# VH-VL binders against Large ribosomal subunit protein uL10m (mRpL10): the designs that were tried, part 227

Target 1, 224 residues: Large ribosomal subunit protein uL10m (mRpL10), of Drosophila melanogaster (Fruit fly) (q9vpl3)
Amino acid sequence: RGKINIQRPKAPHYERARVVAVTQPKYPELPKAKSCFKTRAERTQQQQENPYNEIIAREVRNWLDHSRLVAFFHLSSITADDIFRVRVQLHKQNLHLKSYGSKIIEQAVKNTRYEAIVPLFHSNHCIVFSPDPEKTAALLRIVRRVPQMVLLGGIVEETMLSRNQLVAYAQMPGLHAVQAQLVQTLSQAPGHLIQQLQAHQNSFVQVLDVHAKNQMNEETPKST

## First folded at step 14 (VH-VL)

Design ha144 (from ha1 with light chain S95R; framework fv_anetumab)
Fold by ESMFold2-Fast, scan of step 14:
Structure ha144 (fold): chain C 224 residues (1-224), chain A 119 residues (1-119), chain B 111 residues (1-111)
Amino acid sequence: as target 1 above (224 residues)
Amino acid sequence: QVELVQSGAEVKKPGESLKISCKGSGYSFTDYWIGWVRQAPGKGLEWMGIIYPGDSDTRYSPSFQGQVTISADKSISTAYLQWSSLKASDTAMYYCARSFLYWGDFDYWGQGTLVTVSS
Amino acid sequence: DIALTQPASVSGSPGQSITISCTGTSSDIGGYNYVHWYQQHPGKAPKLMIYDVSNRPSGVSNRFSGSKSGNTASLTISGLQAEDEADYYCSSYTRYSDPFVFGGGTKLTVL
C-alpha cells in the first residue's frame, strides 16, 4: 500500500505535534490533603513494623532457644492432607514441624549467630524443632520417605551442621554419637589442623632448645 | 533382637469374649505402630486396625470398626485385640506386625494366634 | 471393589523370571510411592520383601525387585527357585481406606 503522496503537501509539522500532545496518556492527579490513604513508603514501614510479626518472631526465637535439634527443609508442593499426616507422625516422635515467612525468620535471627540461615528461606521451606537431639535419626527416617521435604541443614546443640553432617550424626548410636560428632566436627575445622601444626612446630623448637642447653653445659669453658 | 510374640491358640464358643496379645521386645515399643491383620482359613490378608502405643492413637479398617477393640499397655510393651462377643465367622489366624510409619511397611510380624470359634 | 487387583496365580520353572502385577487407581498406587510386597509360606507369618515400590530390606535376596508404572506395581523374581513357592501380597497407601489396603494375593507355583 502506498503512503502519503508528495504531490499533496502534508499538514504542517506543528499540527501533528499538537495532535500527539493531546492524545498522550495522562497520569492520575494525586489527591490533596483530603486523602486518607497512606503513602507507599508509610504502608511498607507499617508492614515491616507489624506487631503480630514481632510476636511470631519471638515464638521462633523461643523454639530456637529451647530446641536442641533444629532441621531446615525445602518444601515442594504437597496437599494439606498429606502434610497433616506427616506433621502427626513427626509429633509422635516429639518433632514439631513449623512453617514461617522469610521476614519472620529474618527478624527472629537478626543479631544472632544464626543470621546466616536467612538465605535458606527465600523459597518454600519448613523447619522441624525438637528438644531431643537423639530424635535426629527418627526425623531423617521419616522425611526420607516424604519426597516433598528436602533436608538443607540444621542446628544440633547450638552447632550449625550441613546436610551430610546431620546424616552422619543420625547414623551414630546413642550417647557415643554426641562425643563422636563433637570430635569429628572439631577435627574437620581448619583451626584444629592449624593448632596441630603449631603444636608440632612448638615441639620441634622445644627439642632444639633442650639440645642447645645441653650443648651449652658441655661447651662451658673449663675453669682454672 | 526385634521380636513380636503373640498369645497362644484359642478355642471358644459363639458369644464368648476374648482378648489376645502381642508383646514387643528388642526395640522401643512406643516408637512404632502395631497393626492387626486377619487371615481366614484359605483366604488372603485383611487389615483390621493399627495403634500407636505411645499415645493409644487407634484407627480401624471400615470392615472392623465396632467389631473389635484394639488397645495397648506401654508399661509391658503389649498390644491387644479384643472381642466382646465372638461369632463363628471370627475363626481365623490373627497376626500383629510393627510399622515405623503410619502409612508404612510391616517389617516384623508376630507368629500368629489361631482363634477357632465353634459350638 | 476397592481392593488392589493381583492375578490369582502365576507359575514358572527354576531359573526363569516371573512378574506379579498389582493394579490400583490414581488414589493409591498411582498417587503415592508407598507400595509394599509380602511373601507368605503355608502356616507361616508374612515376610516383608519390598517396601516403597523398589526398596529391598536387609536379608532379602537380590533376585527380588519391585517397580511401578502408572497405576500398576510389579514384583519380579529372577532366577526362580523352589523355595520361592509361596503366596505374595501387595499393599498400598490409600486415601479411601486410610492408611492402606491389601491386594487379593497371588499364589506362585514353581514347576
Scores: ipSAE 0.730, ipTM 0.865, lowest interface PAE 0.9, mean pLDDT 81

Design ha145 (from ha1 with light chain S95K; framework fv_anetumab)
Fold by ESMFold2-Fast, scan of step 14:
Structure ha145 (fold): chain C 224 residues (1-224), chain A 119 residues (1-119), chain B 111 residues (1-111)
Amino acid sequence: as target 1 above (224 residues)
Amino acid sequence: QVELVQSGAEVKKPGESLKISCKGSGYSFTDYWIGWVRQAPGKGLEWMGIIYPGDSDTRYSPSFQGQVTISADKSISTAYLQWSSLKASDTAMYYCARSFLYWGDFDYWGQGTLVTVSS
Amino acid sequence: DIALTQPASVSGSPGQSITISCTGTSSDIGGYNYVHWYQQHPGKAPKLMIYDVSNRPSGVSNRFSGSKSGNTASLTISGLQAEDEADYYCSSYTKYSDPFVFGGGTKLTVL
């Protein structure tokens, strides 16, 4: 829950995570810096009692604390080469794909405002982190074309959003002040209900798959 | 209005060097890959290579690795295809095209640059 | 080089439906849904007609449709028109450390 204090904080070392996705980690690939944030007694305890899980749980908390965009995905069977290709493409947009075990996620979010996400990770999963919430549109544009990744929901500017709310957010103007107000509006039950009613009306009035898909997921490179 | 504009036709002799260009406009140039596609007279399309201008990450087709150099200058939204020493077999139409994804479609294409190499 | 197999030519009459096949392997068409179709008129640049097997870009006629079965992708043109006379190319993602491979192209003649 406490933000990890780093002198000049940036996103965690994503270069290391990319290498780990390709090869098995070996000494000295494990970051010594993580051990520097623990007392001697804590370091000894972690060596004997789930030491690796606690270290990675702290890494997850750091990603959550420093990311203004977090997206949760179900991940179907995918080869190491294919996920690496997706990871590289995402990284070009400052989007950082991470995969953690369900126990590690549970440890990381226990007693935090994000504890509600734990059920999302009871099956194969991955998380995308970014310091830039304006990259939500780019993220969804990439993952819509990766059938193994199914969007479950996410967190934008510390607000929990459903899949449909994230899709709606991605279609909105990228101005920070406007985004903050829209995120608050989308997280309210009345706003979400209205969107559900509109979807049902579209189904009743017209059964046009192309029109419905274009209306929901219209791509615009609106970078004014 | 998305547009890719390529440099004009070139007539060269074998052994000469050449650099052709592809200028993108109407979109965020650093957010898309630029691919180069070759088409010999009366023949089909051949992929040569692709570059991501944001970080200059460049990948070449095995058939063209070492034969050409692909580069980009993001300050002027321009990608380049270069030969150090042209051969008669390099006579072809050369297209640039953009793709959002490394493995994706080419949604917009340049008009093409005709390169003729003859003695 | 060309790794995907297309028929060299197909022909049809106005109003007819025609289908162009594109056959690869399990390492390209069979393994991925990243098959794209391009139309090229003589002297012009290619135009994207279909992406990711079956999706149409804005501005492309609904007479054009795409599908895939196993290692073979297909482009179908219904209500054939004179303007459809062109070369058609398929492309796919491939595991060859090359994100693209093209088919040899199919010349469509409208008789």
Scores: ipSAE 0.749, ipTM 0.881, lowest interface PAE 0.9, mean pLDDT 80

Design ha146 (from ha1 with light chain S95H; framework fv_anetumab)
Fold by ESMFold2-Fast, scan of step 14:
Structure ha146 (fold): chain C 224 residues (1-224), chain A 119 residues (1-119), chain B 111 residues (1-111)
Amino acid sequence: as target 1 above (224 residues)
Amino acid sequence: QVELVQSGAEVKKPGESLKISCKGSGYSFTDYWIGWVRQAPGKGLEWMGIIYPGDSDTRYSPSFQGQVTISADKSISTAYLQWSSLKASDTAMYYCARSFLYWGDFDYWGQGTLVTVSS
Amino acid sequence: DIALTQPASVSGSPGQSITISCTGTSSDIGGYNYVHWYQQHPGKAPKLMIYDVSNRPSGVSNRFSGSKSGNTASLTISGLQAEDEADYYCSSYTHYSDPFVFGGGTKLTVL
């Protein structure tokens, strides 16, 4: 077993990043003995009342408010090394891949124009943020080559776009084309766009189920 | 028109230093990786390393780590491959090629630079 | 050092179809759909023929197709022409620290 598992030296930048993460300063913690004896109920109640969730929610809202491009993805199972590869590539194009829990997202967008996105996050998800809407083409070029990430939709220049609209936007040349697209999308109600985004997510799940059944040679035929 | 143009053939003696170049044109140089691929006489292709000119992020294959230096000058859209001390075993054709993705295909290639190292 | 395994040579006649295999491990060809094929004529730079297992770049003839099964990728060339005579290399992504590995190459002869 160990003989067939040859370790190759990792690139200096990659190893340095890992070393820095591991060696980051450790802050004073609660006494171990006392924290180990907390009941499950006490821990659950403490977590529900944790104000740290509000801090993370504010971070999410800050990303939404200061990004001119926001893209929502379904994220299937992916290794730590592979998501790191994708994150580095996206960062080269000023695209920032983030993952947040659905409760944090709901808390962040509550009573804002972004509230309609909450239903998108009932499954595994990630979000890509950028201050540069012109990077939409680069984003889609990268993500089309990452099968674990499936585009659900997004927000460009404060306008919510379905998957198909975001793809169309990415193919448009220059400022005048962007303005024409925004005029077209401004006539569409947010609720209708969310339904389209949910439909894409549900269609993807259905396609995966059918594909998985076909790959496993499973049949559910009844008399036809 | 996308093009990668490499410097001319070099004939060197063992122990000499060398720096060869690869100039990109017809595209945004800082948005693509530049990889270096070696081909020894009568042998196959072997990846040496790759650089992202926008931030000079450079990665080397384990076989070439410490053997060569890859660099880029984004102001003149040029990438470089450099040896501090050449060996006879460095005799090969050297290609540069661009890739949009770190894990992607090389869609455009330079014409190659033949490096001959002999005593 | 064994990268990806290709047959040293393959041959066919004009109008026929041939297939070139490229065999790796579960950590490269078997683990990813990042398999690419390059054509190289003598004295010239390689040209991308297939990317991501089965996709053709603009300008590449539909006579070239790619596929993958387990740890083996295949390049198929139909309707062989004299101009197809070249060396063919496969490549695959492996890991972040060593993202490109090439096959040993296959010499295609058209007679």
Scores: ipSAE 0.793, ipTM 0.909, lowest interface PAE 0.7, mean pLDDT 82

Design ha147 (from ha1 with light chain S95Q; framework fv_anetumab)
Fold by ESMFold2-Fast, scan of step 14:
Structure ha147 (fold): chain C 224 residues (1-224), chain A 119 residues (1-119), chain B 111 residues (1-111)
Amino acid sequence: as target 1 above (224 residues)
Amino acid sequence: QVELVQSGAEVKKPGESLKISCKGSGYSFTDYWIGWVRQAPGKGLEWMGIIYPGDSDTRYSPSFQGQVTISADKSISTAYLQWSSLKASDTAMYYCARSFLYWGDFDYWGQGTLVTVSS
Amino acid sequence: DIALTQPASVSGSPGQSITISCTGTSSDIGGYNYVHWYQQHPGKAPKLMIYDVSNRPSGVSNRFSGSKSGNTASLTISGLQAEDEADYYCSSYTQYSDPFVFGGGTKLTVL
């Protein structure tokens, strides 16, 4: 609407944004599909027959068609408040954080060039969309400081990129970077790319486990 | 080279209005938050508020809500802190600082603007 | 609201190491890794020394290091030099008040 309240509310701005976001009139599945945090009950609900599944799948296809940057993330346990804070910060950079069930994603990308990404979404996940590929550096700079979000890979200018290729792209902005990544990626089959993305995901989980064990060892006095 | 340059020292009487500035250079002004931090004589740092110049999203500390106005003009890469009516208790050093994240560190600071309010 | 707790002063001799503590709660220091440290010389603006608990910005001496255990973050300065004499402030993200809070500050004296 247009008119601002004469007296500014005492509640912090982010709390108000959260209330507005939660209460916005949307399709029944849309608010849950846009959240990266899913409870067991929410996952079960998405597996049941829902008349809005095709509408949500069309929304996903629309995001894919109109985004020059798409990034895929594994999402570790995170509160709704914390992910909402991240979503607001990303939105400042024209980066749109969405979460969709694996069946919705499969339905959205079947018979498209992106069908190979489906295996990435068999665990807790979220996706960031942007019409601006120059925002890749900003995206990675934000996500580096959100340990619950682990980059798996993405799509830039309709070209599928591994985690390492996205990181390299972020460090080489401009048309030259896009052309360099495209040439490099064209030498790799989609199957190989998916395997690389899955391997990186598994390696990251192992690194986190090793780090946690190392911290545990540092807490216990050792005589070595 | 990133820098934040603030306006010069001000000496005012109670009841007068004041607007001080903070100009950013050497970076994309609309991609960073600008925070305002107050330091009363001999006291510690106190957060006042923060603005995102790209969309003018402004958030205030509860202690300063209604006491000051924060604004920005992205065409000249400048943020502002304004009082409609100064009080003697507003005597302090005022710093601007930039942050990439709403919850992040202030990596570059302005040199400070000393505001003295006395009768 | 509640500021983070720092000792009012700390002192050390040239070449020694000192540690400055910053204590909060599980809703700030204990719950997040968004703890930052600033150095302020008299009459000067603060300078970022450590961000996200233990990371150093470019240009900050490796004599400065940060750590965290539970609800307490620590700034350690090794090989003390005269120019380290300054006020040091911690800050942390907090979920339940303004997005960050500052500590009260610690005056470091190099004897």
Scores: ipSAE 0.715, ipTM 0.861, lowest interface PAE 1.0, mean pLDDT 80

Design ha148 (from ha1 with light chain S95D; framework fv_anetumab)
Fold by ESMFold2-Fast, scan of step 14:
Structure ha148 (fold): chain C 224 residues (1-224), chain A 119 residues (1-119), chain B 111 residues (1-111)
Amino acid sequence: as target 1 above (224 residues)
Amino acid sequence: QVELVQSGAEVKKPGESLKISCKGSGYSFTDYWIGWVRQAPGKGLEWMGIIYPGDSDTRYSPSFQGQVTISADKSISTAYLQWSSLKASDTAMYYCARSFLYWGDFDYWGQGTLVTVSS
Amino acid sequence: DIALTQPASVSGSPGQSITISCTGTSSDIGGYNYVHWYQQHPGKAPKLMIYDVSNRPSGVSNRFSGSKSGNTASLTISGLQAEDEADYYCSSYTDYSDPFVFGGGTKLTVL
């Protein structure tokens, strides 16, 4: 079944376009009313200030504000059918694949703590959002089977993480609280090794306490 | 750890109904697709359909659409394959298998359920 | 339904290398990198040997390798052993029988 292409009328083939141009009737020049039209620079500025762009930018900010997991990807050439299949599979895991223009993302994160992500979106890109940071492992397991999607970095619990830090977070076993603590540890400034060694000693004591509580059936069950 | 356990062999007459089961254990049942694969005596593998237990999204092979019903009960981690009216041509071994991805591989398989339909 | 084409049988001697082909179209093997191989011993369930054309699951011998050229995928078994005697099935993602189709199977005999 043929579909009407409303957005992209079929362009004539090179030779056909030349024939059409040569055989078209000569029309009188229309009166010049160029003062009624915007220049290319003014049209570009008008597009930047378009109220519709602000509405979409608010949607992006809403996703950022209500997602505890945000992952940024470079997207290589992929068919609409393939990306749709990936989107459906991600949705099954409460992972929401979105694509926005770089200008809209820039507008959405301008004057926010996430402004540093803007350079990631100068090329073809997509973003995955989720309210559930426990789904980071599922996300990475899905995208490793989609070579067109290349992980650049992300945000977990409002903390910006590099690709390697996200991979480390995904491989962390255990409770949500332990993963949240790991995110804070991974984002800490280099040089706090003494603090981390003391934390390791304290973690040993906490592990023993948790183990004792687990034997008393106090541990929250782990589902997956 | 991960295991798919299927119901026992069945011997039925043409026209009878049948429902066979596949119980998953040792993993998150709602995070994996369950596929059903048929193997007639002395023949190769034929996929019948696949279901995502988390939302009951079900896809059937064109050859089996309307001939069988696939369902799942996530509360007991069990998937089902059902016939309303069996035919002699339904005699086969039936396997269930899990896949993490819709387009992915089957990494674990059930032991199979032999269904024999004869008068 | 259209099955992927495999040779009905292949034979080899211990220590030899053999290759099993799996041929489809541009709507399955030629269009996607989602080709999987399964091994089935008589009376047993199939076992995954190769996924996504060339990847081995943990626990599968490195004697098993996979490749693809155009519309044909291949499973190669090097250093053939008696326990490799089994039926081998390929599968691929496909547009016409979404999400997949199986090959007809190949019986490997170790002589």
Scores: ipSAE 0.682, ipTM 0.848, lowest interface PAE 1.2, mean pLDDT 80

Design ha149 (from ha1 with light chain S95A; framework fv_anetumab)
Fold by ESMFold2-Fast, scan of step 14:
Structure ha149 (fold): chain C 224 residues (1-224), chain A 119 residues (1-119), chain B 111 residues (1-111)
Amino acid sequence: as target 1 above (224 residues)
Amino acid sequence: QVELVQSGAEVKKPGESLKISCKGSGYSFTDYWIGWVRQAPGKGLEWMGIIYPGDSDTRYSPSFQGQVTISADKSISTAYLQWSSLKASDTAMYYCARSFLYWGDFDYWGQGTLVTVSS
Amino acid sequence: DIALTQPASVSGSPGQSITISCTGTSSDIGGYNYVHWYQQHPGKAPKLMIYDVSNRPSGVSNRFSGSKSGNTASLTISGLQAEDEADYYCSSYTAYSDPFVFGGGTKLTVL
């Protein structure tokens, strides 16, 4: 029987613009006693960083906070036309491909639970966001056929997963309870997971070699 | 049990309009592209266009841009190929086929619709 | 007009191996690993035999294999059987007629 996919929105970018607008704080005028201090702090920030970077960093934080699926990729040489084609295809599955500078990512995740991902963004990278963790299988099915994108790891339901753990998650049937238990089981040691993600980042040549070998000898994962 | 079922054979005169259909079943229709492929008698396969039923995003081959219209109705899991004015040179077998990726393979095909245009 | 180049015909005897070539440019076969092969029996719809150069869908015999070198992709059929007699078409991703172009087709005759 053909199921209708009700979870796929017709215009997802409008929903995101609305979410950002709702989360945007009002900037109240500072009390007279504090106005000089705030102005001085503002001048200091203007000298230390581009003001535009804070706006983009806030956008990144919104994506992280409102996405139940976040996947991190190393991105090798790819043309603008080719990456645009991939971005459009991902968007069809409610998967949003974004690329941000490493300084913006660092600024966005500083003092948050996501700070551990910063080392992943020191090389050429991209991130895929989705509100729908059930789209993990679709994501991997798409990127498996884009050799320039190498999966490093991700976050599912606020839990950091290594590449292998994310692949295992994608193979699960759509039963919510079973998938939730798998995520918990795969993510029992957060420190171990962080080390695995950093090791992949630090050994780029090995990551590419493993990726090439896996593609040459890959076995189609079975849904159980 | 994925299948694509196409409408029956058509016999038309030059200048007439025509709309043929391709109904998908056994899968999530809005998760796959539907491509249209033409095969003139005794000749090879020619890609005409592709549509994503979930949002009606449509791309045409340069050879068929402006010659045909591709559409889809996701409520009944059906894609369409339409001509406003048929020519004798439109005589061909027309196949629909599904693809998961915009640039990907066609893993399941319809049985074909034979269109004959003669005076 | 602009299409991938395949030989019009190829033939072999039962039990032999044959290879069908598909030649394009650096903007299609040479630039991408998105080459697919389809088998078509007379009066029937095409069937996918190979995708992404060398991958077989479930249900396709391991006698069928694909490869690519430069601007040329190849379909190899080993242990030829009478049922293999059909037309074979290659296709590739191409930027100039984004996203597809087909080859002219090859008629395989099993003697």
Scores: ipSAE 0.704, ipTM 0.851, lowest interface PAE 1.0, mean pLDDT 81

